# VH-VL binders against q9umr5, part 200

Target 1, 268 residues: q9umr5
Amino acid sequence: SYKPVIVVHGLFDSSYSFRHLLEYINETHPGTVVTVLDLFDGRESLRPLWEQVQGFREAVVPIMAKAPQGVHLICYSQGGLVCRALLSVMDDHNVDSFISLSSPQMGQYGDTDYLKWLFPTSMRSNLYRICYSPWGQEFSICNYWHDPHHDDLYLNASSFLALINGERDHPNATVWRKNFLRVGHLVLIGGPDDGVITPWQSSFFGFYDANETVLEMEEQLVYLRDSFGLKTLLARGAIVRCPMAGISHTAWHSNRTLYETCIEPWLS

## First folded at step 8 (VH-VL)

Design gg52 (framework fv_mavrilimumab)
Fold by ESMFold2-Fast, scan of step 8:
Structure gg52 (fold): chain C 268 residues (1-268), chain A 123 residues (1-123), chain B 111 residues (1-111)
Amino acid sequence: as target 1 above (268 residues)
Amino acid sequence: QVQLVQSGAEVKKPGASVKVSCKVSGYTLTELSIHWVRQAPGKGLEWMGGFDPEDGEPVYAQRFQGRVTMTEDTSTDTAYMELSSLRSEDTAVYYCATVSYDWKTGRYSFDYWGQGTMVTVSS
Amino acid sequence: QSVLTQPPSVSGAPGQRVTISCTGSSSNINAGYDVSWYQQLPGTAPKLLIYGNSNRPSGVPDRFSGSKSGTSASLAITGLQAEDEADYYCQSYDSSLSGWVFGGGTKLTVL
């Protein structure tokens, strides 16, 4: 039978948003047990990402324990960062496919309505003043704010992304890398018409340099140093890149062509 | 805040059609998702369909597809549910309800309900 | 046809606590879809009592509470009053049916 699928939602999101995704899975892989984790919904999605990681960890443990052949993760937007950390902090995860749907894996540097609601007078150029404070780091969205013009502040102040990417040293880095490398496949999905994730190539571990020119994954220090295993995974043939144009941020989980092209092949 | 007022009771013959209305007040129809739920005498609640709050398209329960049509007149803030080829089993109270998203919790709910319209199908 | 299973009836005395269960399956509650609860007094339309597993709308007393586990949800009523005598319905979304589903309803009798 098919491996169970665990879905982790994004910012200001909940299980209902994934109804089309579950319908697609049921059509192509009938009998698949799919669980959308309805934790940290709505405003609770603004809680610090390490807090969310702990809560989602407690929820996935019994699901993984019941599935000796493994599970698949489908993680949307901010949820992809939660899943990155889950795979690193869990010594015993049995994840086969980790499918990342338009998640800012190298961070976010773009104005969004969510940031304007939280910080109405801010612009992307000055948000570093708030996000890289201890107070700002109590908000999930600031945990992956990555200002390419203040990279020194990002490296020093980020309590989550810089650590999980191995961009700043951490005592657990070696264990986190070993745990992450247990994953069978890392499926990266994203596209230029997302409209929220900035740069959109962040979903593929690309990001801005100091001139806001995008450097792709293979040019990143995190890849070159193999800080958490990207280079090793790519060498194993375990990284899948599936870009698709024409899809807005809220449509990744409800586009049939996207599902058939990028998700369906990885749901053994 | 939101109030839903439905049309009055109807008595129909088998094979006829019925069109129930649901007038929205205290809010504009364009900002709401209206769904329809029926209840046969002494029985439970049964969802029939409505406008998906995320997609904006009507969706119908499988057992009513081909017999039900749900429409909206934004100029009068009125939603309609038309059920055709009526059978005795369609005798029920028909309710309209709003489906609302609470961004604070990330949750959907059927938060406001009309008073119901009794439709009796009798030969 | 109810996809969500509720006991057909439950009873309690004034001041007591009662719980009403709502059991789902892999296509609804266990899939992670949240549960709402509705109270229907005789001859009236349903009223939203609990949404999103455990949230109370304004005006609903805190003696009503909801919870959800793997395949089931529960509505708890403490300090039971005569006015609570009503039918109670749970509701969730079902991915196999691509639609909303209700439980069969539970008649609460206050003794």
Scores: ipSAE 0.737, ipTM 0.882, lowest interface PAE 1.6, mean pLDDT 92

Design gg53 (framework fv_mavrilimumab)
Fold by ESMFold2-Fast, scan of step 8:
Structure gg53 (fold): chain C 268 residues (1-268), chain A 123 residues (1-123), chain B 111 residues (1-111)
Amino acid sequence: as target 1 above (268 residues)
Amino acid sequence: QVQLVQSGAEVKKPGASVKVSCKVSGYTLTELSIHWVRQAPGKGLEWMGGFDPEDGEPVYAQRFQGRVTMTEDTSTDTAYMELSSLRSEDTAVYYCATVSYDWKTGRYSFDYWGQGTMVTVSS
Amino acid sequence: QSVLTQPPSVSGAPGQRVTISCTGSSSNIKAGYDVSWYQQLPGTAPKLLIYGNSNRPSGVPDRFSGSKSGTSASLAITGLQAEDEADYYCQSYDSSLSGWVFGGGTKLTVL
């Protein structure tokens, strides 16, 4: 029988948005138990990411406990960061494939309609003033705002991303790294036509330097220091990169070719 | 506020077709996703199909695929449901309803309903 | 046969609490799809009562509440009133059928 699949959604999403993904899985892997976690939907997706991690943790524990052969995670957009933290804080996770669908793994530095709605007078160059305040850190979007022109403020103020990436010290860092390294496969998916995740290479642990030139994963300090296990996973052959052009941000979970190429092979 | 007004009752013979209309007011049809639900006398609700609120394309329940066609005329803000090859078991009240996304909760619902159109198929 | 299972009838006295169950499967409720509830008074169109498992639209009294756990959802009506006598339907999305599905309906009788 196939391992159960747990889906963690992104910003302003609903379970309905994953209907095509579930249909594809049912077609190719009939009998797979797929659960889309219907927590932190809509405006609740703006809650602090550590609060979301706690809620999703409570939901995944019984699913993992009933699946001794392991589970797969499919985590979309912001949900990919939630899953990063879940794999680090759970001492007993049994995740085989962690499939990250266009998630800002190194952070976000770009304007979106969501940010304009929440902060209508801000530009990406000014958002650091709001996001790196205690009030701003109460919003999920600000938990992974990574301004490459204010790296000192990001490192000092980020309550989530800088901690899970090991860019800022935390008492639990050694345990988090050990837990994360239990994952079987880290499958990274993203592409240049996403239109929301900026830079799109953030989905592959690449990010801007101070001149807004993208440095890939292997050039990142977190990789070179192996802060949470990326270098170890790559050496083990456990990281899969699956970029695809022509897919917009809201289409990653509803494109059949993407599913067949990047997701289906990792669902045992 | 949104209001859905459906066409009047129809009586049809087996083998005929029926086309029910649903006129939208208070909103532009382009802003809404209209779905169709029927109810046989003394029976429950059955979803027939509608325009997918995310894809914008019509989707039909498997049972009605090949017999039902759903269309929209944005110039008159009117949605249509045409059911062909009518049988006596198609006797039912046919409802149109809006499917809306509530961004605050991240949830979809069938939030506004037409008054219903009784279609009687008899020989 | 309906994909979502409801009891065909429930009854209660004025002022009491009643609950109506809606049982699904791994392709709908357990897969994470939310549940909506509709009230249908005799001779009228259905009215949205609860959406997204537990949310009430404007104008729906707080006597009506919804919940979801595992493969099932429940509609609770407290302070039962004569005007609550109606048919109640649950609804969800089903990935095996690629469409929305309704429960068979429950007739509530106020004694």
Scores: ipSAE 0.775, ipTM 0.893, lowest interface PAE 1.4, mean pLDDT 92
Fold by OpenDDE, second read of step 9:
Structure gg53 (fold): chain C 268 residues (1-268), chain A 123 residues (1-123), chain B 111 residues (1-111)
Amino acid sequence: as target 1 above (268 residues)
Amino acid sequence: QVQLVQSGAEVKKPGASVKVSCKVSGYTLTELSIHWVRQAPGKGLEWMGGFDPEDGEPVYAQRFQGRVTMTEDTSTDTAYMELSSLRSEDTAVYYCATVSYDWKTGRYSFDYWGQGTMVTVSS
Amino acid sequence: QSVLTQPPSVSGAPGQRVTISCTGSSSNIKAGYDVSWYQQLPGTAPKLLIYGNSNRPSGVPDRFSGSKSGTSASLAITGLQAEDEADYYCQSYDSSLSGWVFGGGTKLTVL
């Protein structure tokens, strides 16, 4: 039998959005119990990410309890950050594969349709004024806004990303790292034609420096300091990087080739 | 508000084809996703297919694949459903409906329905 | 034969509470797909009653409510009225069929 698969959605997604993914799983892994968590849908996906983490935690706990052999997580877009945080706060999770599907793991810094809709009068270069305010941090997208030109504000005001990254000191950093390291495999998926995740390398823990030059995961302080376990996971051979071109952000969960190449191998 | 007006009743012989129309008003057809559902006399609702609300591609129920064709004329805001190789079991009221996404709740629904078109297949 | 299973009939007296169940499987309701409910009065087209498991469209009285748990969904009608006599259908999406699916329908009789 196959391990259960738990799917966590992104901004404004519905369970219907993952219809093709579920179809692929059913076809290639018959009998797999797949659950798309129906929480924080629509505008509720804009709620603070920590609130979402708690909600999703309550939902996954009983699923995990019924699957002593372990479960797989497929977490799309914003959901990838939710899942990473989830695995950080849970000391008893049994996740085998954590599949991060085009997630802004190192944050977001780009003018996207998401941003324009939520902040129509704000430009990317000025969004820090909103996102790093207490009011701004009440919105999920601001919880992982990472302005490379205002690192001090990010480090001090980010109530989510900076914490799960261990970039800001907090009393749970060691424990969170320990918990996250319980994962069997971290599968990172993304690509240059995404069009939303900015930079797209964020899906692989790459990100801008102060000159907006994209640095790779191994050049990031969080890796160098192993602040939440990336270096350790890599050393274990537990990190899988699966880049793919030609896929737009809204198609990552609906592309058969992507599924076969980057997702299916880790559902066995 | 969206209104869907369907074509009139049809009587067909086995083996023939029927094409039902659904005219949209209130919104343009390009703004809507039209689906088709039929109901045999005294029976339940059966989804036949429709245009995917996310990618706009036509999707047909497996049962009707190869026998049903759904098209749209945006110039007249009219959707069409053609069913070929008709059988007696195809006798039913055929409904067109809109499938909408509510961004506030993140939910899809069949929120507006046509009045239905009775199609009778008899020798 | 229907992918979603409903009782063929339910009945209640005016003012009473009735519930209609809708049982699915791992490829639809349990997978996380939403359940919608439709009311079909005799000789009329179906009308959306509940969407997204528990949301009411404008114009639907609050005496209609929906819920979902596990592989099942439920439509509850409180303060039953004569005008509620109709057929009720649940609906969801099924990943194994790659399509929308309806329940077999439930005839509600108001006694």
Scores: ipSAE 0.427, ipTM 0.787, lowest interface PAE 1.8, mean pLDDT 94

Design gg54 (framework fv_mavrilimumab)
Fold by ESMFold2-Fast, scan of step 8:
Structure gg54 (fold): chain C 268 residues (1-268), chain A 123 residues (1-123), chain B 111 residues (1-111)
Amino acid sequence: as target 1 above (268 residues)
Amino acid sequence: QVQLVQSGAEVKKPGASVKVSCKVSGYTLTELSIHWVRQAPGKGLEWMGGFDPEDGEPVYAQRFQGRVTMTEDTSTDTAYMELSSLRSEDTAVYYCATVSYDWKTGRYSFDYWGQGTMVTVSS
Amino acid sequence: QSVLTQPPSVSGAPGQRVTISCTGSSSNIGVGYDVSWYQQLPGTAPKLLIYGNSNRPSGVPDRFSGSKSGTSASLAITGLQAEDEADYYCQSYDSSLSGWVFGGGTKLTVL
């Protein structure tokens, strides 16, 4: 029998958006119990990420308890950051495969329709003034806003991403790292035609330096310092990188070839 | 406000085909996802298919696959549902409905419905 | 043959509370797909009453409320009125059928 799969959505998503993904899973792994967490949908997806982590944590506990052999997580877009934090704060999680679908793991530095809706006159170059305020940190989007030209402000003001990445010190960092390292596989998926996640390499722990040149995961301080376990996971053979061109941001969960290539092999 | 107006009642013999129309007003068809739901006399609602609101392609319920075809004419803002190889069990009121996304809640719903078209299959 | 199970009938007196259940499975409500409710007055098309488990469209009074737990959902009607006498249908999406599904419907009689 197959391990249960838990799906965590992104910004303004609905469980309906994952219908194709569930169809693919049923075709290749019939009998798999899949749960799409129906929490923080629509505008509630803008709530602070730590609030979302707490809510999703409460929802996943009984699912994990019923599956002593383990579970798989498929986490889409912003949901991938929620799952990152879940794996760190839960000292008893039994996640085998954590599949991250085009999630801004090192942050976001690019325009989106959501940002223009919330802040119509703001540009990516000046969003740091809003996002790195206490008020701005009450919005999920600002929790992972990573302006490469104001890295000092990001490190000081980020209440979420800088902490889970170990970029800023935190009392729980050692425990979070230990918990995260319990994961069986970290499967990273993303691509250049996403059109929303900027830079797209953020899905693979790459990110802009101060000149907006992308540095890949192995050149990041968080990797080099092994702040939350990336270097250890890579050495263990537990990190899978699956980039694919030609897929837009809203299509990662509905492309059969992507599913067969990047997701299906990790759903034991 | 969206309004859906369906074609009039039809009487067909077993083995024939029926094509029901759904005229959209107050909005353009290209901005809507039209789905079809039927209801046999005194029975419940049964989803037949429609244009997927996210990928824009027609999808059909398994039991109607091969017998139903759903099309749209954007020049006249009219959606069509054609059901072939009619049986007496296909006697029902056929409804068209819009499927819409509410960004505030992150939810889909069948929010506007046509008045229904009675199709009677008898010999 | 409906995928979501509803009681065929329910009844109450004016001013009372009634609850209509909608029982699904691990392939629909249990997956996490939300539930909508529709009211059908005699001789009319269905009307959206509740969507996304608990949200009311404009014009639907707060006497109508929806909830979802596990593989089931329920519609509660408080302060029952004669005008509430109708058929009520729940709806969700089903991953095993790759399609939308409706409950068998519940006839509400106001005594």
Scores: ipSAE 0.735, ipTM 0.880, lowest interface PAE 1.6, mean pLDDT 92

Design gg55 (framework fv_mavrilimumab)
Fold by OpenDDE, second read of step 9:
Structure gg55 (fold): chain C 268 residues (1-268), chain A 123 residues (1-123), chain B 111 residues (1-111)
Amino acid sequence: as target 1 above (268 residues)
Amino acid sequence: QVQLVQSGAEVKKPGASVKVSCKVSGYTLTELSIHWVRQAPGKGLEWMGGFDPEDGEPVYAQRFQGRVTMTEDTSTDTAYMELSSLRSEDTAVYYCATVSYDWKTGRYSFDYWGQGTMVTVSS
Amino acid sequence: QSVLTQPPSVSGAPGQRVTISCTGSSSNIGTGYDVSWYQQLPGTAPKLLIYGNSNRPSGVPDRFSGSKSGTSASLAITGLQAEDEADYYCQSYDSSLSGWVFGGGTKLTVL
């Protein structure tokens, strides 16, 4: 039998958004128990990411308990960060494949439609004034806002991304790293035509330097320091990078070719 | 709300051991991370050790390694701190405290404290 | 002796503003670890006053505020009241010691 698949949605999503993905899985892996977690849907996805992590944790624990052979996670967009944090705080998770589907794993620094809706009067260059305030951190988007020009503010004010990245040290950094390293495979999916994740390389743990030059995962301090286990995962061949062009952000979970190429191989 | 109630005052001789208890109410012990902090008379606070909020493993301050043991009885929701090879310098008020992780801010804090247990070590 | 350095004492008159400094190092506050503050009234257990550098738990008046910069932190008390007379301790985590650390404490006297 196939391992259960747990799906975590992104910003403003619902379970309905993943109807095609469910269809693909059912067709190619019949009998697979797929659970799309219907938590923090719509505007509730704006709630603090740690709160979401707690909610999703409560939902996945029973599923994992019923699947002693392991489970697969498919986590889309913002959900990819939720899942990474989830795997960091859970010392007993049994995730085989963690599939990060177009997630801003190294953060977001882009002026997208999502940002315009929430902050219509704020430019990307000025969003740090809001996001790195105490009330700004009550919004999920600000939890992974990563301003390359205000690194000090990011490191001090980011209540989520800086912590799970180990960029801001905390007492459980070592334990979280250990927990995250329990994952069998980290599958990173994204592409240049996404249009939302900025830079799109964030889905592969790439990000801007102070000059807004995109550096690769291997150039990032979190990698070099192995702060949460990226270097270790890469070294043992546990990281899979699956870039694909021609896919917009809202289509990653509904593209058959993408599914067959980047997702399906890791659901066995 | 979490409440921590500690055992009564102790008088010990040098070389002896002392075991202080901390009973938890409001929440179960399995839901909390208990740490221990002591304070010598007229002195400051000193962290002794405690359980990791996420890992659940005990961690001791280097100063007390090999001399302190922290345990938990989940059936009675009671945490224990045992200090052996007592010295006069171990004379202090010993506090148990909860270390919580705020799921909104991602911050740790010692948010609840017991009333303290005075341990006197004298010949 | 304390890993974090605080002034032994500070004083102020009712209604005044006082600040208590907490100086750490690159292995604790400077590493990015948060600073918490505790108030200890005479003969009582410590009470959490500030956590995560600047957050107030429920029940703590807004006249208490915390800040952190570099390797140092500061607790500010505005509108000083008689009941504020207590010992105040800063706290952080030290990576070199692999443990929580406290300041030496500051005795605040309300004149």
Scores: ipSAE 0.007, ipTM 0.476, lowest interface PAE 10.6, mean pLDDT 92
Fold by ESMFold2-Fast, scan of step 8:
Structure gg55 (fold): chain C 268 residues (1-268), chain A 123 residues (1-123), chain B 111 residues (1-111)
Amino acid sequence: as target 1 above (268 residues)
Amino acid sequence: QVQLVQSGAEVKKPGASVKVSCKVSGYTLTELSIHWVRQAPGKGLEWMGGFDPEDGEPVYAQRFQGRVTMTEDTSTDTAYMELSSLRSEDTAVYYCATVSYDWKTGRYSFDYWGQGTMVTVSS
Amino acid sequence: QSVLTQPPSVSGAPGQRVTISCTGSSSNIGTGYDVSWYQQLPGTAPKLLIYGNSNRPSGVPDRFSGSKSGTSASLAITGLQAEDEADYYCQSYDSSLSGWVFGGGTKLTVL
């Protein structure tokens, strides 16, 4: 029988948003038990990411315990960062495939409608003033705001992303790395027409330097230092990169060709 | 606030078609997704279909595919549901309802309902 | 026929607490799809009472509350009043049917 699939949503999402994804899974892998975690929906998706990690952790423990042969994670947008942290903080996770759907793995630096709901008069160039404050770090969006022109502030103020990426030291870093490395496959999905994730290469661990030139994963210090295991995973053949053009941010979970090409092969 | 006003009662013969209208006020039709739900006398609610709030295209319950067509006229803020090949079992009150996304909760709900249109098949 | 199962009827006296269950399956509530509840007074259209498992629309008193666990959901009514006498329907989305589904309805009588 197929391993259970756990779906972790993104910013302002609902379970309804994954209806097409579940239909595709049922067609190609009938009998798969799929659970869309019904936590931190809507406005609650703005809560600090460490709070969300704690809640999702409590929800996934019994699911993983019932599936001794392993589970798969499909994590969309902001949810991919939640899943990054889950894999690091859980000493006993049994995740085979971690499928990251257009998640800002190295952070976000772009003007989006989501930010305008929270900060209606702010431009991306000024958002660092709010996000890198203690108050701003109480909002999920600010937990992965990565202003390439104020990288010093990002490194000192980010309470979430800088820590899970090993860009700032943490007492648990060695254990987090060991836990993350237990994952079977890291499947990275994203593309240039997403329109929300900026730069789109953040979904593949690429990001802007101080001149807004994108440097790919292999040129990042977190990769070169193997801070949380990317270099080790790549050497083991455990990282899958699946870029696809023509897909907007809200369509990653509803495109059949994307599903067949990038997701279906990793659901055993 | 949203208000939905439906067309009046209809009596049809078996094999005929019926087209029920739902006029929207208080919001622009393009900001809303209209769905249709029916209720046979003394029975429960049954979803028939509607415009998907995310895709913007009509979607129909499997039971009604091939017999139902849902359309919208944005110039008059009116939604329509046409059901063909009517049978006695189609005798029911037909409701239109708005399906809205609440960003605060991340939820869709059928939040406003029309008054209902009684369709009787054969007298 | 109904994919969500509700008891046909429940009853209570004024001031009591009543609970109406809604039992689904792995393709709907069990998958993670949320549950809404509707109140239908005799001769009227349904009215949204609870959405997203536990959220109340404006104007719905806090005597009405919803919860969800596993493959089931519940509507609780505290301080029961005569005006609560109505039919109550639960609703969710079903991935096997690719559509919205309603429970069979529960008639609440206030004695």
Scores: ipSAE 0.750, ipTM 0.885, lowest interface PAE 1.5, mean pLDDT 92

Design gg56 (framework fv_mavrilimumab)
Fold by ESMFold2-Fast, scan of step 8:
Structure gg56 (fold): chain C 268 residues (1-268), chain A 123 residues (1-123), chain B 111 residues (1-111)
Amino acid sequence: as target 1 above (268 residues)
Amino acid sequence: QVQLVQSGAEVKKPGASVKVSCKVSGYTLTELSIHWVRQAPGKGLEWMGGFDPEDGEPVYAQRFQGRVTMTEDTSTDTAYMELSSLRSEDTAVYYCATVSYDWKTGRYSFDYWGQGTMVTVSS
Amino acid sequence: QSVLTQPPSVSGAPGQRVTISCTGSSSNIGPGYDVSWYQQLPGTAPKLLIYGNSNRPSGVPDRFSGSKSGTSASLAITGLQAEDEADYYCQSYDSSLSGWVFGGGTKLTVL
């Protein structure tokens, strides 16, 4: 029978937002037990990511315990970063496929409606002043804000992303790398028409240099140093890249062609 | 606040069609998602369909597919539900309701309801 | 048939606590779709009591509370009053039907 699927949402999401995804899974893999975690919903999605990781960890433990053959994670937008941290902090996870739907894996540097709603007078060029303060780091969005023009501040002040990416030292880094490497498949999904994740290649571990030129995953220092296992996973054949054009940020979980091409093959 | 006012009672013969209206006031129709729920005398609530608040397209319950059509006239802030090929078991009170998203909780609800329209199907 | 199961009736005395259950499955409450509760007084339209499992709209007293566990949800009414005598319906989304579903309804009788 099919492994259970755990879905981790993004900013301001509802479980209702995943109705199409669940319908697709039921059509192609009938009998699959799917759980959309209803933790940190609505404005609670703004809570610090480490707080969210703790809560989601408590929720996934019993699901994983009931599935000795393994589970799959489908993690959308900000939820992909939560799942990255879960795979690192859990010594005993049994995740087969980690499917990351348009998640800013190397960070975010772009003007979006979500940021303008929270910080109406801020532009991407000056948001570093808020995000890289202790107060700003109490907001999930700031935990993965990665200003390429102030990379020194990002490396020093990021309480979450810089640590899980191994861009700054942490006492648990070796254990986190060992845990992350237990994943069966890392399935990366994203595309140029997303309109929110900036640069969109962040979903594939690419990111801006200081001139806002995108460098792909294989050119990143975290990959070259194998800081948390990306180079090892790629060499093992465990990384799947599935870019698709024509999909906006809120449509990754509701596009049938995307599901059939990028998600369905990885749900065993 | 939002108010939903529905059209008056209808009596129809089997095989006919009925079109119930729902006038929205206190808000604009384009900013709301209207759904339809019916209730046969002495029975429970049954969802028929409505405009999906995320997709913006009408979605219908499987048992009404091919018989129901839901439309909106934004110029008059009025939503419509038309049910065709009427049978005696379609005798019911038909309600319109708004479906809204609460960003604070990340939840949807059917938060405002019309007064209901009694449709009687008899020969 | 109703895909969400409620007891057809419950009863209580004034001041008591009553609980109304709503039993779903892996196609609705189980996957994580939230549950709303509605109160319907005779001859009136339903009124939203609880949404998103446990949230109260403005104007609904704290006597009404909702909870969800596994594939089931519950509505609790404390300090029962004569005015609470009504039909109560749970509601969720169902992925196998691709639509919203209501429970069969529970008639609450206050002595």
Scores: ipSAE 0.734, ipTM 0.877, lowest interface PAE 1.6, mean pLDDT 92

